# VHH binders against Phenylalanine--tRNA ligase, chloroplastic/mitochondrial: the designs that were tried, part 26

Target 1, 376 residues: Phenylalanine--tRNA ligase, chloroplastic/mitochondrial, of Arabidopsis thaliana (Mouse-ear cress) (q94k73)
Amino acid sequence: AVDIGGVAIARNDVVREDDPTNNVPDSIFSKLGMQLHRRDKHPIGILKNAIYDYFDSNYSNKFEKFEDLSPIVTTKQNFDDVLVPADHVSRSLNDTYYVDSQTVLRCHTSAHQAELLRKGHSRFLVTGDVYRRDSIDSTHYPVFHQMEGFCVFSPEDWNGSGKDSTLYAAEDLKKCLEGLARHLFGSVEMRWVDTYFPFTNPSFELEIYFKEDWLEVLGCGVTEQVILKQSGLENNVAWAFGLGLERLAMVLFDIPDIRFFWSSDERFTSQFGKGELGVKFKPYSKYPPCYKDISFWISDLFTENNFCEVVRGIAGDLVEEVKLIDQFTNKKKGLTSHCYRIVFRSMERSLTDEEVNDLQSKVRDEVQKKLNVELR
Below, E stands for the ipSAE of ESMFold2; O stands for the ipSAE of OpenDDE; V2 stands for 0.75 times the mean of E and O plus 0.25 times the DockQ between their complexes.

## First folded at step 8 (VHH; framework vhh_3k1k_2)

Design j05 (from g33 with S52W S101Q Y107T; at its last look DockQ between E and O 0.72; V2 from the best seeds 0.60)
Fold by ESMFold2, look of step 8:
Structure j05 (fold): chain B 376 residues (1-376), chain A 120 residues (1-120)
Amino acid sequence: as target 1 above (376 residues)
Amino acid sequence: QVQLVESGGALVQPGGSLRLSCAASGFTFSDYAMRWYRQAPGKEREWVAGIWGSGGRTSYEDSVKGRFTISRDDARNTVYLQMNSLKPEDTAVYYCAARYQEGWETTDYWGQGTQVTVSS
C-alpha cells in the first residue's frame, strides 16, 4: 500500500492482471509514492523548491501549492477537461497507463485544473509524478515529474489597463515566466515561440539560449475560455504554464541519464545534501555495457511501446537503451521483421555475461508469449 | 520510424507561386500538428506556418500571412504549403515538421528540407 495525501492505495487498486483494460505493471506501481519532488535533498525536489522560492519572493498573493494530489485520475480529468480530442492517440492503451476504462495514471498535472478551479482555487502550482508508456533511452522514463502554474484574473484586473483580457493575461504570463527563467538560469537570451496546446489559446513556448543551444524551458498560454466557462468563470481569463522537472534538472545539475533520479546509491544522493541549486553532478564509475540484439517477425499485437514495457518489466533500470537497428518487409508474404538492440548497463555495478544472458533469455520468452511475435 | 520528405522546391521569379509538399510516414498523421519552417543561409531557422491535427486551424508568421496557405490531406498523409506572391526574402530551405504534443510536452520531427529560391 502506498500513502498519497493520507489515502492508502493498494496494489489491487492499480494493478489488475486479469483485466484486459488494465495495463499497469508492478514496475510502475512500485513508483507510486516515491514522490521525488517532495524530497528536499533530491535534484527534483531542489528544483521544485527553487521555483517555489521565486513565486514566494515575487507575489504577495501567494500561489497555493499542491504537491500531494493522487496520480489516479479519471479519463475525463486527464483528457476531456483539457480538451484532448476523443480520437487522439494519447487515449490509447499504447500510450497511457489505464487502471480501467475510465481511470488512468495521470499523463500530466493539468488533469487537476478543473477540479481545483471548481474548489475555488485561482492561483496555484501543482507538482507531481506523471505516467506515460514510452521508449527506453537516457532521457525517456515512464514516470517523470511536472510542475504547472495557473492564475485567474477578474475584469477589475485588466479594465484599467487599456488592454483586452487576453493581451493582459499573455503579457502578465510572459513577464512572470521570464523572471522565473532568470531565477533558474541567470541572465540569458530568451525567445518566445508560438505553439499549440489544446487547452490554451494563444499558446507559447519559452526558450533560452543556454550552453550554446536553445533550450525549451516551458510551455504556456492563455487558458481556453471553454475551460473557464465550464468552471463557472465565464467572465474571467487565466494563464497556465507547465514544465518537466527532469529535463530542467538534467541541465541544471549536469545529470546525464534520467535513471539517476531513481537511484538510492549514496554516491548519487550524497551529492545533493545542501538542498540547493548550483551543484553539478560528478559521475562515478561508468560500468561497461553489454549489447544484445533480438529479431522477430512482428504481429498484430506488436508496438514498440509494448516491447519496451516487456523489457522494462524484466530488466528494470538495468536497461539503458532499446533501439530499432534494422527492419525488413517481405511484401510477398506481408510480413515485417524488426531487429532491436538492447543495451544493458547498470549505473551501480558491472553486470556479468551470465546475468545479461539470463535477462535476454527472459525477454525473448516474454516477448514471444505476450506479443505473439516469431523470433528469428 | 518517423519520416518526413519535402518536395516541390524550385527557382521562381518574384511574384511567382510555388507549392511545397511534405509526405509523412511512420506515425498516425491525423494526430500531429504539421508545421513549416524556413532557414536562409546564416540565419536562424524560423517558423512559417502551422496546422492543427484536429479542428483544422491554421496559423502564420506575420510576413507570410495572406500570401502563404498551409493545408493537409490526411488521407494521403501529406501537408502542403502554397506560396503566392513570392519575394526574394522568401529564399530559404523549407523544412516540414511534425509536432507531437501531450500535456505541456512537445516533440518535433524534421524533414530534410527543400530549397526555394526567388530570384530574377
Scores: ipSAE 0.510, ipTM 0.773, lowest interface PAE 1.4, mean pLDDT 89
Fold by OpenDDE, look of step 8:
Structure j05 (fold): chain B 376 residues (1-376), chain A 120 residues (1-120)
Amino acid sequence: as target 1 above (376 residues)
Amino acid sequence: QVQLVESGGALVQPGGSLRLSCAASGFTFSDYAMRWYRQAPGKEREWVAGIWGSGGRTSYEDSVKGRFTISRDDARNTVYLQMNSLKPEDTAVYYCAARYQEGWETTDYWGQGTQVTVSS
């Protein structure tokens, strides 16, 4: 059992083998309760604290902070309340971890917006671990951390400004986030790009020029009015933003692989201290990779995410990358073949050939069993 | 696997028009936002236009507003960029991008690009 926000969560509460909708593996459950964002000496925690400092300093502690909300939320919270279409792919078992048909592991911190608004919170930061089924590479992990900011305005705020409510909110938002970017990255060139989110209109992305490239820092926008209306705030306007902490931390700390965030190796953990934003990670011994290819005829159960789940289930963090390297379709048979290269690499030790062979063998067996593919 | 294939790039005179196409495959096209980017020689890749969501909301960078039009045909899994009143400054490799959006996080898939040259 893990304790989150004073609530004990048992394995059987999350991993439900008797529920056909449940797709939460033990490997994911094991990440619950780690709360890296609440560790002051961890890069994610350091970054979170830095962001908190910005808001505390610039907004006189007016933003409430929520960092211990349960990641188990309803589909309504996770999707409906943030205006995700009913038929959107993100709702699929392929993309989201379901506890049951009505309950999921939150895939974004925005799952908490509506509830907090209904409870009367008008300015807040939500930080927490989020969960998504995804590919395997140096920048993708099924568990990562997000921070969401929300700010509600009243007519009294924009009245007299000469601006309509939307423009008022948008300008305040941009000012706030430009300041945040400078706080984190220093004096950098910035630009705004129009984008789309279902729960904001207009929507923006903030990009900064950093390390000779443009980096997307965050998404943001003016909250859709219907969301406010549903929370009894029909006369208000609001802005919201969201950012991925790992994404920023990798850049700020020069962390080359997202798996490091979950490492307990002292060679990694000892490099960071409380309040030390921007300390650059010093690589230690890079162990050799082992490459294994696997080819199979795909089935109706096959998706890349499903395949990655199988691989993660077997090899855990010993897998650095899964990449499609070849595909062809036999038109006569009506079958498509995929060849994937699995890169086995530990961040902590050299892997033996025997160990890798065993893992590959298990992957080969499990992929047939779980996804009904035919190995070639 | 997500695949995007751009076409329609050509050499045109200033003031001319060109229509780019991007054919998409390997994903549920209607669930993705589609965008066009361009990269001129010696410059960074820049966002040009986007078409969002099922409602077909469109957005453009300031330099192309009124001249470029982005559209999509979900039945054909294709996004288009109609470019009118082309200028030499529009010379670039144009890239089609499909964006998967979940919450605040986005993933972009890119085509290989198509060359657009505007010259007298």
Scores: ipSAE 0.605, ipTM 0.871, lowest interface PAE 0.7, mean pLDDT 94
ESMFold2 (binder alone), look of step 8: mean pLDDT 85; pTM 0.868

Design j06 (from h01 with S52Y Y107T; at its last look DockQ between E and O 0.83; V2 from the best seeds 0.67)
Fold by OpenDDE, look of step 8:
Structure j06 (fold): chain B 376 residues (1-376), chain A 120 residues (1-120)
Amino acid sequence: as target 1 above (376 residues)
Amino acid sequence: QVQLVESGGALVQPGGSLRLSCAASGFTFSDYAMRWYRQAPGKEREWVAGIYGSGGRTSYEDSVKGRFTISRDDARNTVYLQMNSLKPEDTAVYYCAARYLEGWETTDYWGQGTQVTVSS
C-alpha cells in the first residue's frame, strides 16, 4: 500500500484484475507514491520549488499550493469537467489508465480544477504525477509530472481597467507567465503562439528561445466560461496554465533521458541539491545499447501503445526506445506487418546478451498472448 | 502510423494565390488540431495558422491575417491553406502538422513539407 495525501492505496484498489476495464499494470502502480515533485533534491522538486518561489515572491503568497492530491480521479474530473469531448481518443483504453470504467489515473493536473473551484479556491497551483499510455523514447514516460496554475478574477478586478474580462485575464496571464519564464530561464526571447485547448478560450502556448532553438514552455488560456459557471463562478473570469516538469527539467538540467528522473543511482541523484536550479547533469558512463527487432502481423488488438505496454511490462526501464522501422501491407491478405526495433539500454549497467535475449523472448511471447499478433 | 502529405506548393508571382493541401492518414483526424507552419531559408520554423476543435476555430499569425485561410474537411481527412496576396516574404517550406491534445500537453506530427516560392 502507498500513502498519498493521507489515504492508503492498496494494490488491489488500483490493479483490478477482475475488472475488464482496468489496464493499470504493476509497473505503473509501483510509481504511485514516489512523489518526485516533493523531493527537494530531485530535479523535479527543485523546479517545482523554483516555480513556487516565483509565485510567492510576485503574488504575495496568494496562490494556494496543492501537491499531494490523489492521482486517482473520476472520468468526470479527468475529462468531462475539462470539456474533453465524449468521443475523444484520449478517453480510450489506449491512451488512459483506467482503474475501472469510472475511475482513472489522472492524465493531467487539470483534473482537479473543478473540484478546487467548487471548494472555493480561487488561486492555486496543483502539482502532481500524471499518467498516460505512451510510446517509449527518451522523452516519453508513462508517468510524469505537471503543474497547473489557476487564477480567478472578479468584476471588481477588471471594471476599472477599461478592458473586458477576457482581455484582462489574458494580459494578466501573459504577464505572469513571461515573468515565470524569465525566473526559470533568465533573460530569454519569448513569443506567444495561438493554440487550442478544450477548456480555455483563447488559448496560448509560450515559447522561449533557448539553446539555439524555440522551446515550448507551457500551455495556457482564459478558462471557458462554462467551467466557471458549473462551479458557481458565472460572473468571474479566470486563466489557467499547465506545464510539464520533466520537459522543462530536461532542458534546464541537461538531462538526456526521461528515465533518469526515476533513477536511484547515486551517480545521478548526488548531482542535485535543494534550490540548485539549472545545475547541469554530468553524464557518467554510457553503456552500450542492444538492438532487437520484432516483426509481426498486426491484429485488431494491436496499437503501438498496447505494444509499448507489453514491452514496458517485461523490460521496465531497460528499454530506451521502441521504434517502427518497417511496415508493409499485403493487400491480397488484408494484413499489415510491422517491424519494430527495441533498443535495450540500461542507465546503470551493461546488459548481457543473455539478459537481453531473455527479455526479447518474453516480449515475443507476451505480445502474441496479449495482442494476438502473429510473429514473422 | 500518422502520415501527413502536403501538396500544392509552387512558384508564384507576388500578389498571386496558392492553395496547399495536407492529406492525413493513420489516426482519427477529427480528434486532432491541424496546423500549418513554414520555414524560410535561414530562419526558424514558425507557426502560420491553426484550426481547432469540432467547431473549426481558427487562428493565424499576424503577418498572414486577412490573406491566408485555413480550413479542414474531416470527411476527407484533409486540411487546407488558402494563401492569397502572396508576398516574397511568404517564401518558405510549408509544413502541415497534426496536434494531439491531452490536457496541456501537445504532440505534433509533421509532414515532409511543400515548397512555396513567391518571386517576380
Scores: ipSAE 0.615, ipTM 0.870, lowest interface PAE 0.7, mean pLDDT 94
Fold by ESMFold2, look of step 8:
Structure j06 (fold): chain B 376 residues (1-376), chain A 120 residues (1-120)
Amino acid sequence: as target 1 above (376 residues)
Amino acid sequence: QVQLVESGGALVQPGGSLRLSCAASGFTFSDYAMRWYRQAPGKEREWVAGIYGSGGRTSYEDSVKGRFTISRDDARNTVYLQMNSLKPEDTAVYYCAARYLEGWETTDYWGQGTQVTVSS
């Protein structure tokens, strides 16, 4: 049992062996309740608190903070309430962890927008763990943390400004987020790029110039009026923004691999004891990798995400990367072969040849069993 | 498996027109936002235009607004950039990008680009 928001969540609430649409493995369930964002001496928690400090210092009408909402949400909350099209690929079992046919592990904190609006909240920050099925490399992990902000305006807010409501909200948003970027990154060049999110119009990305390239910091925009109307706010306008905490923390703290955030190793955790930005992570020993290749003829059950889930289930954070290195189609037989390179590397110790061979053997057995592939 | 192939880049005179195409394969085309970027010599790659559904929203960088039109044909898995009233500053390699969206997170897949040159 895991306690989130004062509610105990048992394994069988999330891993449901009796529901054929359930695709949540134990490795993902083990991450529920860890809530890295609620740890004041962890890079994710430090970053969350720094963002809170910005909003507390710069807004007299304080933003309400929600950091302990359950990650178990309905498909309506996760998709429909934020205007994701009904036929969008993100709704598939390949991309999303389903608890049952109507219940998922949230893919984003925006799953809570409609709920909070209906409860009468108008200025809020939501922070939480989010889940998606993904590939394996140093910047991708199936669980990460997102923060978003939401701000509703009433006609009295923009009346007398000389601006229509959308322009008013967009200008307020950009001013707010430029201030946030300066708060977090200091003196950096910034630019706005038009983009698209189904739940905002207009939509923007904020980029900063960092390490000789433009880095996306956040997405944002003016909330689609349909969302406000459906929440009983048809005379209002709102803005929203969202950002990935790991991406920013990796930049701010010089953390080179997303797996470090999940480490309990004191050599990692002790470096953040002041609970403040400004610390640069000092790597301890870099351990050698071991490369293992696996080739197979793919099946109807095969996807790269399904393969990566098998690898994670066996090797956990001992796997650094899974990369497709070759692909071949035998047109005469109508079969396609994939070759993947698995990079085994612990962040904490050297791996023995025996350990790696055992992990690889288990991967070979499990991928054939679960994904019905034919090993080459 | 995602593949984007741009075509239609050419040498044109100032004031001329050009139509770029980007053929897509290896993904469900209708699920992706499609975008054009360009990279002029000595400059960073910059966003030019985006289209976010078959009849959906379009957006344009200010300097091309009114001159460029992005469109998509989901049945043919192709995105287009119609470029009118071309200027020397439009000279660049033009890249097609397919953008996967999940909440606030975006992932871009890139083509190899096509050269557009507007004579000085």
Scores: ipSAE 0.628, ipTM 0.831, lowest interface PAE 1.1, mean pLDDT 90
ESMFold2 (binder alone), look of step 8: mean pLDDT 85; pTM 0.865

## First folded at step 9 (VHH; framework vhh_3k1k_2)

Design k01 (from j04 with S52Y; at its last look DockQ between E and O 0.91; V2 from the best seeds 0.70)
Fold by ESMFold2, look of step 9:
Order: C-alpha cells, then sequence, then structure tokens
Structure k01 (fold): chain B 376 residues (1-376), chain A 120 residues (1-120)
C-alpha cells in the first residue's frame, strides 16, 4: 500500500495473477512509490529541480508543477486522449503494462494532459515515473521518468504579433526550449529536426551537439487542435514538450548504465549529496561481465519482451543485456530457433561463476515453463 | 524483427533523378513513421525526409525541399524517396528508418543503406 497523489495503491490493485488481462509483475509493483524524481539528492530529482529553476526564473506566469500524479491511468488517458490510433501496436500487452483491459501503468506523462486541461490548468509541468515493457540493455529499463511541459495561449497572446497562432506557438516553444537546453548543457550547437507525434502538429525534436555527438534532448510540438477542442479550448493554441529524465541525466552526470539510478549503494548515492548539476559520476569499480547463451525453438507465446520479463524476474539488476545473436528456421518442421546472449554484470560486486550458473539455470527452467519454448 | 532493405542507389549525373525504395517487414508498417537519412563521407548522418501515417503528412530538410519527394505504400510495406535535380552534395549513403513512437520517446530501426553518387 503506497500513497501516490492521494490514492492508496495496494498490491492487489495492480498485480492480479488470476486475471489474463494483467501483466504487471511484483518487480514492477515494487517500483511504485519510489518516485526518484522527488528525491532532491538523486540525479533524477536534481535534474527535475534544475528544469524547475529554469521555468521559475524565466516565466513570470509560473508553470504549475505536478510531480505526484498516480501512474495508474485508463487506456483512454494513456492512448485515446493523446490520439494514439486504436489499432496501434503500442496498445498491445507486449508493449504496455496492463492492470486490466481498460487500465494501465502510464507509459508517458501525457496521460494526464486532458485531465489537467479539463481542471482548468493552462501552464504546467508534469513529472513522474512511466512504465513500458522493453528489452534489456544499459539504456533501457521498464521504469523510467519523464517530464512534460504544456502551455496554452489565447487569441490576445498572438493577435498583433503578425503570426498565425500555430507559428506563434511554435516559435515560442523553440525559444523556450533552446533556453532550457542552454540552462542544462551550456553553450552548445543546436538543431531542430522535424518529426511526428500523434498529439502535436507540427512536431519537432531538439538535438544538441554535446561530447562530439548529436544528442536528442526532447520532443515537442504544437498541440493538435482536436485535443484542445475536446477539452473545451477550441479558440486556443498550445505547445507541449516531453523529455526522458534518465537519458539526459546519464549524459549530464556521466552515468553509464540506467540501472545505477535504482541503486541504494552509498558509493553511488553519496556522489550527489550537494543536490546540484555539475557532478560527474566517478565509477568506483568496473566489475567483469559473464556471458551465457540460451537457445530454444520459439512458441506462439514467445516474444522478446516476454523473454526479457522472465530474465528480469530472475536476475533483476544483475542482468545488463539480453541480445539476440542468432536465429534459424527449420522450414520442414515449421520451427524457428532463437539464440540469446545474456550479459550478467553487477554494478556493485563481482559475480561468482556459481551465482551466474544458478541464474542461468533458473532462466532456462522458467522460460520453458512460462513461454512453452523447447530448449536446444 | 524489424527489417528494412533499401534499393535504387546508383551513380548519376548532376541534374539527374533517382528513386530509392525501402522494403519493410517484421512490423505493422502503417504504425511506424518512415524516414530517410543520409551520410556523406566524413560527415554525420542527417535526417532528409519523413512521412507520417497513411494520410501522407510529410516533412523535408531545407536543402532538399522541392527536389525530393517521400511517399509510402502501406499495402506494399514500402517507402520511396524520389530524388530530382540531384547535385554533387547529395552524394551519400541513404538510409531508410522506421520510427517506433510511444509517447514522447522514439526508437529508430535502420536499413543497411544504399549508395547514391552524383558526379559528372
Amino acid sequence: as target 1 above (376 residues)
Amino acid sequence: QVQLVESGGALVQPGGSLRLSCAASGFTFSDYAMRWYRQAPGKEREWVAGIYGSGGRTSYEDSVKGRFTISRDDARNTVYLQMNSLKPEDTAVYYCAARYQYGWETTDYWGQGTQVTVSS
């Protein structure tokens, strides 16, 4: 039972082992309420606060801040309200954690956009943990943190500017976000790349040249008018932006693996005690990896995400990467075989061969049981 | 598994035309934004054009606007780049990309690339 946004959330509200429409494991439930973004001496919280400082210093009409909204939302909030097509693959049980057929763990902070607009909020930042079924590597974790910003304009804002409303909002957005990027990264070369999000048109991504590579900082755009009309704001325009806090924090603090954000190891946590940007994480040891391969004939139940859930459920943060390294189709049998390499590496200690062999043995057993695959 | 195979790259004279194709498989094609990128020798890969959804919403990098046209055929799982009025600076390996978008996050899947050379 954790309390998020005034809502008490018990295990039975989220993990329903008897319900085939539920795919939330205990390992994911255990992350609810940890709210790394609300910890002032954690890289995620430090980054959130730095972004707040930018908006507080540069906008006299103060953006309202929401950092404690419940991650349990409806499919309408998570998908329909942000114009995700009804048949889009992201709605699948393979990609999204479902509590039941109409209720999910939010995959993005935009799930709260329509709710906040209907409650009369017009300038706001939303920060929170988001959830996605995904592969395993040093930059992907099934729980991470996003921040979204939203700003509504009225006709009096763009009348007299010489610009139509969409151009006005797009230019205001770009100026705002270039300022944010300078605030976080300093003087850097920037470029805007056109892109697509269902909930904005036009849509952009901001990239910066940082550490000799182009880094995507955020996505943004002018909010689709359908969204505004559905919230009673048909005479308005708005912009929105969203960013992944882990991606930026990894670059800003030199954190090499996303698993570190979840570490309680004092050697990690003590480095951020000042609560400020500018810290560069100093790795305290690089522990050796151990590689184990597993091959099997896949089943109708098999997906890579299902396999990664099995591995994560057994090895937790001791797994660094799961990579498909070979596949073979036996056309006469109508069977396909996959070979995966699992990279075991602790961020806190060396693993013994016995520990790794035990983990691998459990993975082999569990994948057969849960995914009905035939080991090779 | 997402697979993208580009074709149609060739050596062509300045002012000429080429049509690049990218055959896609392993995903629901209509769910993905399709994009073209290019990488000239010694330069970073850069975005060239994108087409988003079956409604044909398109966008282009400034240097190719009016010369390049992106299109998609969802029934054939194929995206095209029609390249007209080619210039030597268009010489690059051209890559097809499928963009999986989920909220504000995007993931790109890449083809192997096809070489376009514009020289007299």
Scores: ipSAE 0.648, ipTM 0.828, lowest interface PAE 1.0, mean pLDDT 90
Fold by OpenDDE, look of step 9:
Parts: structure tokens; C-alpha cells; sequence
Structure k01 (fold): chain B 376 residues (1-376), chain A 120 residues (1-120)
């Protein structure tokens, strides 16, 4: 059992083998409660604290901070309340971890917006671990961290400004986030790009020019009025933003692989201290990779995410990357074959051939069992 | 597998018109935001236009506002870019992009691009 915000969560509460809608593996459950964002000496915690410092220093009206809300939320909270369409692909078992048909592991911190608004909170930052089924590479991990910012304005705030409520909110938002970017990255060139989110209108992305490339920092926008109305704030306007902490931390701390964030190796953890934003990670010995290919005829149960779940379930953090390297369709048979390369590499030690062979063998067995593919 | 195939690129005179098409396959088209980008020689790829959501919300880069129109046909899994009053500075490879949105995060899938050249 893990404790989050004073609530005990047992394995059986999250991993439900008898529920056909449940798709949470033990490997994911084991990440619950780790709360990396609450560790002052961890890169994610350091970054979170730096963001807090910005808001505390620059805004007279203090943003409330929430960092220990339960990651188990309803589908209503996770999707409906943020205006994700009912039939949207993100709601699929392929993309989201379901505890049951009505309960999920939160896939974004936005899942908490509506509840906090209804409880009367008007300015807040929500930080927490989020969960998504995803591919396996240096920048994707099924568990990562987000921060949500939310700010509600009242008519008295924009009255007299000569601006309508939306423009007022948008300008305040941009000012806030430009300041945040400078606080984190220093003096950088910035640009705004128009985009779309179901829960904001207008919607923007902030990009910064960093290391000879444009980097997307965050998404944001003026909150859809219907969301405010549903929370009893029909006369108000608000802005919201969301950012991924790992994404920013990888850049700020020069961490090359997202798996490092979950490492308990002292060679990694000892490199960071409280309040030390921007310390660059010093690589230690890179261990050699081992490449294994696997080919199979795909089945109706096959998706790349499902396959990655199988691989991750067997090999854990010993897998660096899973990549499709070949595809073939036999038109006569109506079958499609995929060939994947699995890159085995530990961040902590050299892997033996025997160990890798055993893992590969288990992957081969499990993929047939769980996904009903035919190995070639 | 997500696939995007652009078409319609050509050589046109200044002041001319062109309509680009992007045919999509391998995903639920209606769930994705569709966007056009362009990349001129020696320049970075830049966003041109976007069409979002079921309501067909559109947005444009300032330089193309009033001249370009983005539209989509969900029944045909196709997004279009109508380009009017074309200028030499509009010369670029035009790319179609499908954007998957999951909360605040986005993933873009790209086509191979189609060449648009505006010259007298």
C-alpha cells in the first residue's frame, strides 16, 4: 500500500485482475507514491520549487499549491470536465490506464481543475505524477510529472482596463509565462504559436529558442467559458497552462534519458541539491547496448503501445528503446508483419548476454500469450 | 500507421491561386487537429494555418490572413489549404500535419510536403 495525501492506496485498489477494463500493470503501480516532485534534491522537485519561487515572488495574490492530490480520478474529471469528446481516441485503453470503466490514473493535472474551482479555489498550481501508455524511448516514460496553473479573474479586474475579459486574461497569461520562462532559462528569445486545446480558447504554445532550436515549453490558453459556468463562475474569466516537468528538466539539467529520473543510483542522485536549478548532469560510464529483433504477424490485439507494455512489463528500465524497423504485408494472407528492434541498455551496469537472452525469450513468450501474435 | 500525403503544389504567378490537399489515413481523422506548415529555402519551418475540433475552429499566421483558407472534409479524411493572392514570399515546401492532443501535450505527424513556387 502507498500513502498519497493521507489516503492509503492498496494494490488491489488499482490493479484489478478480475476487471476486464483494468489495464494497470504492477510496474505502473510501483511508481505510485514515489512523488519525485516532492523531493527537494531531485531534478523534478528542484524545478517545481523554482516555479513556485517565481509565482511567490511575482504575484501578490498567492497561488495555492497542490502537490499531493490522488492520481486516481474519475473519467469525468479526467476527460469530461475538460471537454474531451466522448469518442476521442485518448479515452481508449490503448492510451490511458484504467482502474475500472469509470476510474483512471490521471493522464494530466487538468483533471483537478473543475474540482478545485468548485471548492472555491481561484488561483492555484497543481503538480503531480501523470500516467499514459506510450512508446519506449529516451523521452517517453509511462509515468511523468506535470504542473497545472490556473487563474480566475473577476469583472472588477478587467473593468477599466479598456480590454475585454478574454484579451485581459490572455495578456496576463502571456506576461506570466514569459516571466516564468525567463526565470527558468534566462534571457531567451520567445515566440507564441496559436494552437488548440478542447478546454481553452484561444490556445497558445510558448516556444523558446534554446541550443539552436525552438523548444516548446508549455501549452496554455483562456479557459472555455462553459467550464467556468459549470463551476459557478459564469461571470468570470480565467487562464490555464500546463507544462511537463521532465521535458523541461531534461533540457535544464542536460539529462539525456528520461529513465534517469527514476534511478536510485547514487551516481545520479548525488549530483543534485536543493535549489540548484540548472546544474548539468555529468554522465558516468555508458554501458554497451544489446540489440534484439523480434518479428511477428500482428493480431487484432496488437498495438504498438500494447507491445511496449509487454516489453516494459518484462524488462522494466533495462529497455532503452523499442523501434519498428520493418513492416511487410502479405496481401494474399491478409496479414501484416512487424519487425521491432529492442535496445537493451542499463544505466547502472553492463548486461550479460545470458540476461538479455532470457529477457528476450520472455518477451517472445509473453507477446504471443497476451497479444496473440505469431512469431516469425 | 498515420499517413499524410500532400498534393496540389505547383508553379504559379504572383497574384495566382492554388489549392493544396492532404489525404490522411491510419487514424481517426476527426479526433486530430490538422495544420499546414511551410518551409522556405534557408528558413525554419513555420506554422501557417490550423483547423481544430469538431466545430472547425480556424487560425492563421498573420502573413496569410485574408489570403489563405484552411478547411477539412472529415468524410474524406482530407484537409485543404486554399491559397489566394499568392506572393513570391509564399514560395516554400508546404507540409500537412496531424496533431494528436492529450491534455496539454501534443504529437505531430507529418507528410512529405508539396512544393509551391510563386514566380513571374
Amino acid sequence: as target 1 above (376 residues)
Amino acid sequence: QVQLVESGGALVQPGGSLRLSCAASGFTFSDYAMRWYRQAPGKEREWVAGIYGSGGRTSYEDSVKGRFTISRDDARNTVYLQMNSLKPEDTAVYYCAARYQYGWETTDYWGQGTQVTVSS
Scores: ipSAE 0.618, ipTM 0.861, lowest interface PAE 0.7, mean pLDDT 94
ESMFold2 (binder alone), look of step 9: mean pLDDT 87; pTM 0.887

